# Miniprotein binders against a7ua95r516to809: the designs that were tried, part 140

Target 1, 294 residues: a7ua95r516to809
Amino acid sequence: ASLSLLSISDLVPDLQFIFFWMSNAIEILYFIQQKSPAYMQTIELMDDKAGSKESLLSATISANEEAMTILEEVIMYTFQQCVYYITKTLYVVLPGLLDCNPFGTEPSSEQCRRAAGVCVCAVCVMPEAVRRVVSVFQTTSDLLQQYQVHSEIQSQMFAYLFFFTNVSLFNQLIDKGPARGWFQRSRVLQIQASVKILLDWAKGAGHNHLAQKFFAKFCSTVTILASPPQQLSQMSWKALCAEHPSLKPVQLHRILTQYQLMAELGPLPIWQPSSEDEAYIYRTVDLLESFENH
Key: E = the ipSAE of ESMFold2; O = the ipSAE of OpenDDE; V2 = 0.75 times the mean of E and O plus 0.25 times the DockQ between their complexes.

## First folded at step 8 (miniprotein)

Design pm12 (at its last look DockQ between E and O 0.04; V2 from the best seeds 0.00; counts 0 for: pae O 8.2 > 1.5, pTM O .507 < .8, other shape alone 8.647 > 2.5, SAP 70.551 > 70, copied fold)
Fold by ESMFold2, look of step 8:
Structure pm12 (fold): chain B 294 residues (1-294), chain A 91 residues (1-91)
Amino acid sequence: as target 1 above (294 residues)
Amino acid sequence: SDPYLIEFAELLLEAVEKLIERLERLAEELGDPELLEEAEELLKRAIELMTEALDIAREHPELDEELRKRILELLIEALRLMAEALRLARE
């Protein structure tokens, strides 16, 4: 049975159960990793009565390897279950980031709207679309900390969530951006402001390195679209590739070409790819990003 | 006595008892005890294995290598049951 596409708060009981299994498996795995080497050394120091300590040592090694395999599989399975449910929630809320106006006159709640002017509550002034995405990340962070999940696992969880967010936003922007008017400068500035709020959350949560790494493609795209077209036309293809290494040649070329057309600079190509890159700009299979990880 | 095997068994037993408690709470909330009943029975079997392991470790003041290997076998089988219970609870 598939789960309903509900808010993250509706999924918390199920996520708590899954994180509880994960945290127990992590604790047991940590115990084995921390204590088993000393235990095996005590076995080697035992008197070798009938040569049976070699049999015990072999059995202990085999048992430890099987236990760690079982526990690692439980951790991976529970991790995948968490990611599945969390990303289904993200999938629903992420498109709103591309349509929201963070410069709007109305605060996100009526009480905060009545107090608008100078607001000391960042949550109250946050656009609703951004707040929904931040809520997913914050709830995930709170659950991971509540169950004391190992910091490496927490980093892997947010690495995937940021990867998923980047792929989802980038693909929608490339695929639907021209038709939805998202390439227009006023809309790009709104998108840039909304993403800034997400990046600020990630920095405050201790995930700045991961956000910088995994949002690079989407952020590069927004940076290009926020640049005046006349400035871009003065830059060579090689310079643009060097400034935006996260973008594949077909992606960069498509963004520049669509932006040129929207800015009404004429249909003639302004940017001439190098001979090496020319073969890659028509690879439409490389245009959209895959949600596949590895 | 063997402090490592006793600590291992006690850690597993504590985890399984808490998992059963969580499954029973979920069964009440979902109203579908047959789905969770099989997972709960696997965890109860795991408790039996870990209790046997602790009995061996605590009742034998001198553990030979065969008893230590038996305790390890019980603990690994308990882990297998725990992992299978998780798979059943999520299907």
Scores: ipSAE 0.616, ipTM 0.888, lowest interface PAE 1.4, mean pLDDT 81
Fold by OpenDDE base, look of step 8:
Structure pm12 (fold): chain B 294 residues (1-294), chain A 91 residues (1-91)
Amino acid sequence: as target 1 above (294 residues)
Amino acid sequence: SDPYLIEFAELLLEAVEKLIERLERLAEELGDPELLEEAEELLKRAIELMTEALDIAREHPELDEELRKRILELLIEALRLMAEALRLARE
């Protein structure tokens, strides 16, 4: 099947199986971690009459360590499989977010049209391209809750998915943005509005801190590009570095250079990199984000 | 090597099935704290068997798809019952 036809709904049966396994493995691991010390103390307090306490204790320790190791491997494997499937669906739908016009009268989702009532829920009023991205995250959230996955694992899952989303959107914007006209102010404002809808959803889902942290690079890029020329031209390189610490010097320099070209601004001495940053602005290897740095 | 591996996988399956039956009975009775120690021991044995079964399933692609599927299904059921037993033991 072409990657273009893969929807999150098609993966739900497989994801359910993986989440079930992951959740159970986490519960077992947590039990072993909590009960093992008490169990070892109970063995230590037993009368030596039934055999060497030392042998039973040693066997128990070894069995617990082995069990924990295996459970950790199962959790890691199932986590990776979930991420793999979910990120494939994100990869398909994320490009649509950059081309989305959230200010257009897009017709309500076909599902909401079939419901006899005008659903005015936040998802139903979303542009289709934003709704598709949100649907992936919502389905993931629903599955994590349905299978009562430990909150730490839920946070790690969303951290990775937001990281992946930020890297994907940032790299696409930096690489393809100039050619696709995404650096035009009108298009940037559309992107900013679309991302705001996604961030508002993440806030409503309880992931506000993670979303703010992991979307920082993309949001900083969009904020700079959305800034009026009159405002941005008054900001020094040092001020922009301080306001957007998530951006590497090479990334900021690239954004400002493309902004200058798009806005037909002459050379701005105020945007000249510091002598300290001058060596870094040409490190093109650092321009795009890596998916491996998580 | 293949016949011995299949026989071993079948023995593991039988062992896991028996563990599942014990865990089901334990889950029904887990209102009793004395059963917690037995549940913990069964849990350890289940994890050991599950590990071996997973290793066999991963390392031996020559295992027929049905046997592999059955191993995975039984492992999942064992984990389900273990989690349920643990849930009940926490109440």
Scores: ipSAE 0.013, ipTM 0.351, lowest interface PAE 8.2, mean pLDDT 81
Fold by ESMFold2-Fast, scan of step 8:
Structure pm12 (fold): chain B 294 residues (1-294), chain A 91 residues (1-91)
Amino acid sequence: as target 1 above (294 residues)
Amino acid sequence: SDPYLIEFAELLLEAVEKLIERLERLAEELGDPELLEEAEELLKRAIELMTEALDIAREHPELDEELRKRILELLIEALRLMAEALRLARE
């Protein structure tokens, strides 16, 4: 056990409490959604008293709407609390993922690239930093299953956690990468391998579609940076924009600039922004991603 | 009989009872058994409302419209108390 694992253990009792409240609220909401239509139909079919049946039907509709509002607020509140605690923990452990080595040895860049693919040329191990991130996701999954939280809420939880992880990793790579050497090819291949471990975990947990959707920006970034010069030089700016639509022009330009610098390709830029995008490559306000959905 | 209102009241009663047990356990874990007492009291009030709702249903196998509306009022007030208990427990 490590200090980071101990802090995660402290989080578990808080999360158990919150998930327990959320699961109870969801169960009650589900009951209303499943049973109230038939009940209202029963009221409509009952023998009438002057104004009495209509009054009861109106009262039932109002009560159900109010109950759903209260329960949805409880579910949203508990969901936001869980997200807060989980993302706070993720924020602390995520930087380690960019600075760890999932390979047992330090192979050449080409050997790392092949190992990260289908053909394994080096032993790949789960670094402690990656294990800490996976542990947060696994603990979340275990708690959602333990309290039988509805699958739709589970999907929304992981959608946000993957969104948060993607933004956090992307921002850290872009902002701190130059100073940390993270744009060097050997480091990029290590990052790619570490990200694959997270994506494989998501696939195993039944969240592959969410991982593909919400990791798109960081995956595009790492894919470009890990590309061999021969492959990348054959792609036009327009083709790269089309293949990586999650990247804004300023983001793509920054990534390609770092690639060119690390690969020592010289001053001639092969990947030039289109005249349409040229005005936007210097929009520094758009360089880093926001944690708020838009 | 009114199975929807009875099932609703029974489900809410069970949920509230479980939440009380969880709050009591959390208070013990924090080393202060009185820390969450206000939230617990709100949930105990919700139990009283659900007990009243079930008593109305048991005494009247054929519930008229006014009694059904009374049960709905009790259910909604119990849900409001549940929501308020959560807010107090979390703040």
Scores: ipSAE 0.687, ipTM 0.914, lowest interface PAE 1.1, mean pLDDT 82
ESMFold2 (binder alone), look of step 8: mean pLDDT 72; pTM 0.632

Design pm1a (at its last look DockQ between E and O 0.42; V2 from the best seeds 0.00; counts 0 for: pae O 5.2 > 1.5, pTM O .678 < .8)
Fold by ESMFold2-Fast, scan of step 8:
Structure pm1a (fold): chain B 294 residues (1-294), chain A 89 residues (1-89)
Amino acid sequence: as target 1 above (294 residues)
Amino acid sequence: SDPYLIEFAELLLEAVEKLIERLERLAEELGDPELLEEAEELLKRAIELMTEALDIAREGNPKRILELLIEALRLMAEALRLAREAEKL
């Protein structure tokens, strides 16, 4: 369905209603959870003293459990729906991040000011491709704040969005990188700089821990590809696995093979897999990441 | 989003119908069938809104459907509050 190139702005009205819906369901669930223990404790005390209201307590417990189960399903459905529409939009804008060149961006006149007769300039502005991705995250953050969604749900939302972004970028780089020229050193350095802008946004938004956790695979990949040949050639397979535990043997092997090709290090393999990993370096089923591992 | 909204409305409708049955049972167990009448009336109004949302789903107006469902959720929350207050009697 090549016809659907929707910006996040096109989805904001629908997302607003879904977030409002989710927020209301969470509040009702919280109300039931908050009132239920005090109420049930009161019934238990009255049952103990009166000796004949056991059926009322049982009925109340069953009703509360049923209501909570239904509300939990509603919260899950609305959460999944928000994630679906937000990630659908992300998937459209993410490839631009791999083709972006932040090093070619010159400071605008707005970034340069005179202070005491001296011109002081900010060096970098956010490239358009990176801005599109950040806009999706910022809009999500704004909606979560607008509807006062609990911080735990906010953390779960960004955990999934970062997971999705990591998988999407990793899969595109590994699968399409050779044909697109993304493994060229100059392109890898551009990708690294663009990813840093995205990670800096996440840190500023209070999501640094989540970004570090969920971007690990893509960050490891870019770090290896950006390494100087002299430095990378001095690392053993075992050392690389220790530094980059998020990468599966087949993934690390593919990355190193591409690096060796692009860096013109010769035809002989420099990085020999450990005996434990030798069986796994050709498991193509494990090469690309699943979007379901969240 | 229409199939999702229909499924959600059906889930809420089922939940409200079960809550009404529980409230009726609670009122009977407390020996006063009128104690929870206000809460039951709010839940019946929520059912009307959800039924209206399902009826207009065929017209393809998702914003109106969401508005009706949100109002139904608000009525459910108020009814639950009243029910819990009455249970303290």
Scores: ipSAE 0.011, ipTM 0.222, lowest interface PAE 9.5, mean pLDDT 72
Fold by OpenDDE base, look of step 8:
Structure pm1a (fold): chain B 294 residues (1-294), chain A 89 residues (1-89)
Amino acid sequence: as target 1 above (294 residues)
Amino acid sequence: SDPYLIEFAELLLEAVEKLIERLERLAEELGDPELLEEAEELLKRAIELMTEALDIAREGNPKRILELLIEALRLMAEALRLAREAEKL
């Protein structure tokens, strides 16, 4: 019950605090890394008063190493907390993306309607379910920029969030897809369009490479399912493996089996796994993605 | 005066002040005042150390500033640990 009410907006005050600390800790760490050598040199250039110089250098080195260790722990912790809160909000909104019909007429955002009446901005033309997912990512991006978080940490944050999103969407599609009718061509095309909007946003936000990398598995699945039967039935198992290297043999086999059932296709010898893959198609433990593999 | 150490100490001070505000709110929300009060005391001590560091920074002793800032960071890290423990309860 409580999770369904959790919006990213409700977490902004807590996230702001965590991002503030994370950013400051990164700046401090960077300062120590850059300035410590200069301090060491300054100490080395001081007059050697009776062995005090070596003791001073040793103490300064030890102090810097300890400070760096503590700062790294703070950065790691604050990063994990941000991810924890943001992924909770994603968990709530991501299921809506699979059920979304992006070809429907949905009203513009309330905020843009108040400001301009009919807004045609990129966010306002998004389906509500897509907009909710994008809002989580946009809020994260805005906070990272507001607190001037180092670009590497921003990239790691988005890498993890895209990873989480891909795993969540892929697992839901594979597990629930048949029962929900998400393997039906019309529904797959809706999912494909919704994901394209998200990928277009990620491209506009400067995260195109990360999005392409981390969404590869889900995108491959959707691409196969969106393929016309006439086209897909001409593709061999080996060709499909080569075009979709992000899919494990068990995953590809599952997708093709469900596609065959949905499209009412008879057995297709061309989709028969290679002798090399035949042992792997039965590894059901590898069917769903793990959240721990990041 | 090392302007970078001054800026660093000022940033840390601001961070600690925000952390205190958060701990106060958490104490109100979680109802476990003991761990958060201990964390707040550590942060208050960190503020004292950073204030001393800022005063010494004006005097031009970079070593002593760094020592005080490191000690402040230790106290902040322990305060964060206590706050995390309070959040798990």
Scores: ipSAE 0.019, ipTM 0.437, lowest interface PAE 5.2, mean pLDDT 82
Fold by ESMFold2, look of step 8:
Structure pm1a (fold): chain B 294 residues (1-294), chain A 89 residues (1-89)
Amino acid sequence: as target 1 above (294 residues)
Amino acid sequence: SDPYLIEFAELLLEAVEKLIERLERLAEELGDPELLEEAEELLKRAIELMTEALDIAREGNPKRILELLIEALRLMAEALRLAREAEKL
């Protein structure tokens, strides 16, 4: 696959500018939401000569609604711009996760065999492909904290980034996996280990709930593919659907078909879809995930 | 005088001043000090509106202050859009 030289560090100045505008808009919006009710109460307590109290209340309500509309549009626009640039970088670096070997053979492994009381080196070199993805997430987290972006907005951003990551990895695995040999058990175990590093980052960053939720489809796929044939061949279609509810019938059927080819298994009666699901296993429109929520 | 409207004007003025400083930095980093001039002009106009709002706060004209604050917000939002479009070039 082609590699772009575009990195997250090249985009930091532009992201800083966008986050700065977003943070200021959030602060002003929060001010209005927190202080305007008390102001309107003060107006209601004023003497009502010439009916000017009601006129001022109406003007205040109208101005607050317009101000909040303007600020919400700025926040939405800046959020979309951040997501655009960050996901553009993720799109370039994510494919490498499927090709890398996190178990690697490095000089640190060779040096850890030295005898005579040498301290055991626990350093295993993180694959460059994994490091590039973690760098995007970590840089995003650092910028959000630097500009003191509200925690709900930070969660929303990582929810989308994890969603994007899941869709990108799942679609590439399903679409390119046969040609790339990614369904081989040794490759699946390597992919599983690489994803574990991302999940560990998300836990340490306080986003474990979001990662568990939004990586579910890709993780389910890898879990099925990593299962030993003796174990997986004893699980019915219904049991697999119940254990992996994030997978659509067409997706589960495709995964099991690829598993059969890799393990040199014939058709298994226990994997026949239920009659309800039979209508859906050939819906190719549902095979790959959309990057859109709806 | 109206403490809420004064605080609103002061908060917005502080935000606009910081945004001008950031735009000037960005123009310098891009190597074109004139690149973001239109956006900077809108923010300078917003400063004038907020200064006027603070000046008339002692007159007790809260509806006029509200009008000035909303127009300054519109200028701030438009400056952002102009700055982003100029950067694409």
Scores: ipSAE 0.665, ipTM 0.904, lowest interface PAE 1.0, mean pLDDT 83
ESMFold2 (binder alone), look of step 8: mean pLDDT 78; pTM 0.724

Design pm1b (at its last look DockQ between E and O 0.80; V2 from the best seeds 0.00; counts 0 for: pae O 5.0 > 1.5, pTM E .578 < .8)
Fold by ESMFold2, look of step 8:
Order: C-alpha cells, then sequence, then structure tokens
Structure pm1b (fold): chain B 294 residues (1-294), chain A 85 residues (1-85)
C-alpha cells in the first residue's frame, strides 16, 4: 500500500475489505454479548453431575472472555487501519481549504467565471478544494452504511476524522498563515465559507454534535479573524475567552497578535490577558495541537 | 444440543467463508491470484475447524467445541494481519 495515494477512490477497495472484516467482527462480538448470558443461565439450571456443570460454566466464561478479547482487537486494528487510510487522504486534501480561490486565476475556475452571468451550477457554489474534502467524508459515510457498521463505531470514526481535520487546519493556519497570507480578512472570509459547507455536510449526515465539538477550535479562530476591527477591539480578553473556550491562552494571544498585524492595530489594553492567563500566553508547547490528543 | 454453540459455530463459519471469497476476489482484482495465499490458507483451516465444531455441537461435547471455536477465531485474526501486508 502506498502512503502517497492522492484520492479516496483509489482506496475504496482496500477500505471495503477492511470494513468487511470489521463488520463481521462486530457482528460476532454482538452475538456473544447478546446470547452468552442466556446460555450461561441455561448451564446454571442444568443437573450437576460430578462437577461437569461448573467446569462447563468456567470454560464458557473463559472462552467468551478470550473470544471478546480477540474480536475487540480485530475491531480496534481494523478501525485504526481505516483511520490510517482515510487520514492519509485527508492530509493531502485539507490544505486546499486554506488556499481555496473561487473565481481566481486557477485553470478550472475560468469556466465558472464565464458562467457568472447565469450561474446555477454546483461547482461555482462548492469550490474544488471543499468538494475533495466532502468526498472523503461522504465516501467514508457511504462505506460505513454499506457494511452496516454499528452506529457507535461510526460516531467514533467521525469523531476522530473531525478531530484530525480540526488539528490539521488549525496547525497549518497558525504555523503557515503569516507566510501564506491566510490572515488577510478576504482570505479568512473565504475559509469561513468553505468550513460552513463542511459543517452543513456534517449536520446533514447526522454528525452535527461531533462537528460542533471537534471543529470548535478552528471555527473560533476563523470567527475571531473574520470579525471587523471596530467590533473586536471592543471585546476584552475575558470576553473573548468566554466566547471562545476552545482556545488556549497562548492560542488566543497568537491569533490576536496576527489580527493586530493585519488590521494595523497597535497593542490594545483591553486585550491584555488576565492575571490568571498571563503565565500561559507564552507556553509555546501549547500553541499547536497534537494529533494524538484524542 | 447446545443451540448457543451451534449458532456460534455457524455464524463464524459463514463469516470466514465470506472472508475467503472476498480475499480471493481482491487477489484477482489486483491481478495476482496467488496474492494473500498464506492468509487464505489460514482462513481455510479456520473454516475446517468451524465445520468440525458445528458437527460436534449437534452431537454434544461443549468444551471441545469451545476450544475449536477459539482456535478458529485466532486463525481468523492472524489471517487479517497477514492480509494487511
Amino acid sequence: as target 1 above (294 residues)
Amino acid sequence: SDPYLIEFAELLLEAVEKLIERLERLAEELGDPELLEEAEELLKRAAELMTEAADIAREGNPKRILELLIEALRLMAEALRLARE
């Protein structure tokens, strides 16, 4: 398997195979969990003959525990393999959300620009970069439903994928944003629009609660950056922390610093950190998020 | 006469037979019909153990059936690890 795969469609056969194993393991595990208690109760009601009843019950308990351990390991392994393949695809396509330039100088956007007079095509509403990300999520959702994966496992899968997406987008924005011009207001508004399309997809797919939870940090960042200077400059540090609890003090401080640079604002006294937060705004170790925090 | 063990064995057998078919299809789609041969051999051995377990389960001997099913499940898990490679 190549770690350089560029498209989710190239991974579908591998993912179908892995989901098939996962779904079989889940079905067997579910069978044991649902049927084994009744079987053991039946053994307990049997006639006792030279300890055969207790020996069988002990063997059944031991076998069930071992079987569930093996199946849980298979489920975990297949889950991790799915995540590995899907996040490889996400890693390739997610940066495009930050560089998306609808109606720009891209070769594929020329056709959309010329249709601007009467434009009803979906391609003008959903940029290619957003479509690539949505395609990964939609393909994952379709596969999970095709193989009837238990809903709790589906939720865990999307929880991790949204976590990965949030970490990837946030880290790239913070780390590369100054050099790439991503803190400019016009660019932030484009990013905000692109993220809204992803959030709308997540809501329609039944994952709104997961998206709200796991995109909060990146969404808060974009919301702050998109705020007009007249409005943001009236909000104290305490108010910003209260409105954006997903942001660590070092992260909020960095975002406000970048905002000041792009809006040509000098230091604002109202943005001075509280005494409690002042020790934390220089903790560089807390600036970027870890992909392993989930 | 242990309906739980009979159902367990039949469920596992059905699962492993589907996995064999899927593995063979994947190998053919990749243009290498001998690809994953070792994993296929483990699954075929697991199917033989599950078939034996199902036969014994209809005739009695629950401890032996449990041993066969656990061994077959271990083979299935190992086949998955080999199929990843």
Scores: ipSAE 0.318, ipTM 0.776, lowest interface PAE 3.0, mean pLDDT 79
Fold by ESMFold2-Fast, scan of step 8:
Structure pm1b (fold): chain B 294 residues (1-294), chain A 85 residues (1-85)
Amino acid sequence: as target 1 above (294 residues)
Amino acid sequence: SDPYLIEFAELLLEAVEKLIERLERLAEELGDPELLEEAEELLKRAAELMTEAADIAREGNPKRILELLIEALRLMAEALRLARE
């Protein structure tokens, strides 16, 4: 059950089965979309000596509509199954990203000597926790390519996975961050470096636009928390809201409050919310993000 | 003959046969050859319908072929739901 979902490698056989079904349904759907219009034209041009032309055209339209509905249901079902298993695995591995140190201990001289200093040092700085997250994304990408899933569906898959990752990391940081010490400057810089590894993977995989769109909230949060006190203290509430439009007033206020505590700064009038935004700062239901895509 | 309907029936038959093979392999790997038997039986019924549709397509009854294609797609969808239960 949940234990079997702690590793993406344990899910590969189940995911391969589901992607195989999805791929077959997509192939049939594609055939109908590509070939059916020409067939319907053939019916329309048919000699109606048998009096069957209108009846056949109607039957073909009805059959196409029903076939499309069935295939779309199969594709949606398999898509949702894949998303469910992949995101459940992500949820387990994502908190580790907030605890790891990508700056690490200096790589051993022996490891660097073996590779003549080429590539080994880059591999040595990727924490296991980050590698586990990257492995989930890479395995997903590999399976989508293996089963030749259309690029539009691939984009939808990664849009959702990035959305889920963003929400999960943001909620973990906001909800558990104070108790875990994640708002300490040294820890924030580690988190920023770890997130950059994920964003660099997304760029390399051709998903840079999706990563920029769906990671906006968590990236804004980390950017604010990693800002030097000199720079951040010079920005007004209005300027911060304009620079970080993905953050709700209550979220921005919580982040700035934690920043003040961890940077050992007293309350600063410069981060005074607008009277309109003050109404939303106390809405606890708006603090954490929903995992539902609306 | 109706090239579109014949091609459709043959494509769906191929897809169904691949799915049967995959279910048989999965059941074998899980150590229970009978585990996915109900889903496999639905796919075998779909394959039979597609074979019938391909044969009828050579005679030119397109409305009957469309009915068989839709029934096979329904069986395929039902087989997926059973295989995931």
Scores: ipSAE 0.639, ipTM 0.887, lowest interface PAE 0.9, mean pLDDT 82
Fold by OpenDDE base, look of step 8:
Structure pm1b (fold): chain B 294 residues (1-294), chain A 85 residues (1-85)
Amino acid sequence: as target 1 above (294 residues)
Amino acid sequence: SDPYLIEFAELLLEAVEKLIERLERLAEELGDPELLEEAEELLKRAAELMTEAADIAREGNPKRILELLIEALRLMAEALRLARE
């Protein structure tokens, strides 16, 4: 019950605090890393008065190593907390993305109605379920920029969030898809359109490469399911493996089996796994993605 | 005077001052000024150490500056842990 009410907006105050600390710790760490070599060189150039130079150099090295260790711990912990809070909000809103009909006349979001004009921005025309997911990513992006978090850490944050999103959506689609009718062509096309909006946002936000990489499994699944029976039935197992390298053999086999059932095609010999893959299609443990593999 | 340690102490001091301001605002927003009191005290102590480090940096004792900076960082890390519990 309580999780369903959690919005990213409710977490903004806490996230702001964590992002502030993370940004400052990163800035200090980079300062030490950049200045330490020059400082050590200055000590090395000092006149050696009775072994004072070696003692000072040793003390400086030890102090820098300790300071860097503490800063790395702070950065790691603050990063993990940001991910924890943001992924909680994603967990709440992601199921709505699979049930979303982006082709329906959903009422425009209230937020854009407060501007005295019909806002035709890309966010205002988004379906509510897609907008909620995009809002989590946008808020994260805005906070990372506001606190001037280093670009590498921003990239790592988005990499993890896209990974989490892909795993969540993929697992839900594979596990619940048949029962919920998400494998039906009309529903698949809705899902494909909704994911395209999210990918278009990620592209506009400068994260196109990360989005393409981390959404590959979910996108491949949706692409296969969206394919017309006439087209997909002409593709061999080997061709499908080559076109969708992000899918494990067990995953591809599951998708094709469910596609056959839904499209009433019966067994297709051309989709029979190779002798090399035949042992892998029965590894049901590899069917769903793990959140721990990142 | 060690210009690198002075710059480092000034950077850390600015970071701690901004953090104190943020904690104060969070305490006000939460309506419980006591919630972060221990964390704020640690940060205030860290700021004192950074100020002392900056002053000593002007005097040219690099070892003592580094010791104070390390202690300030430890206090900041502890304040972060407490603010999360």
Scores: ipSAE 0.044, ipTM 0.542, lowest interface PAE 5.0, mean pLDDT 83
ESMFold2 (binder alone), look of step 8: mean pLDDT 72; pTM 0.616

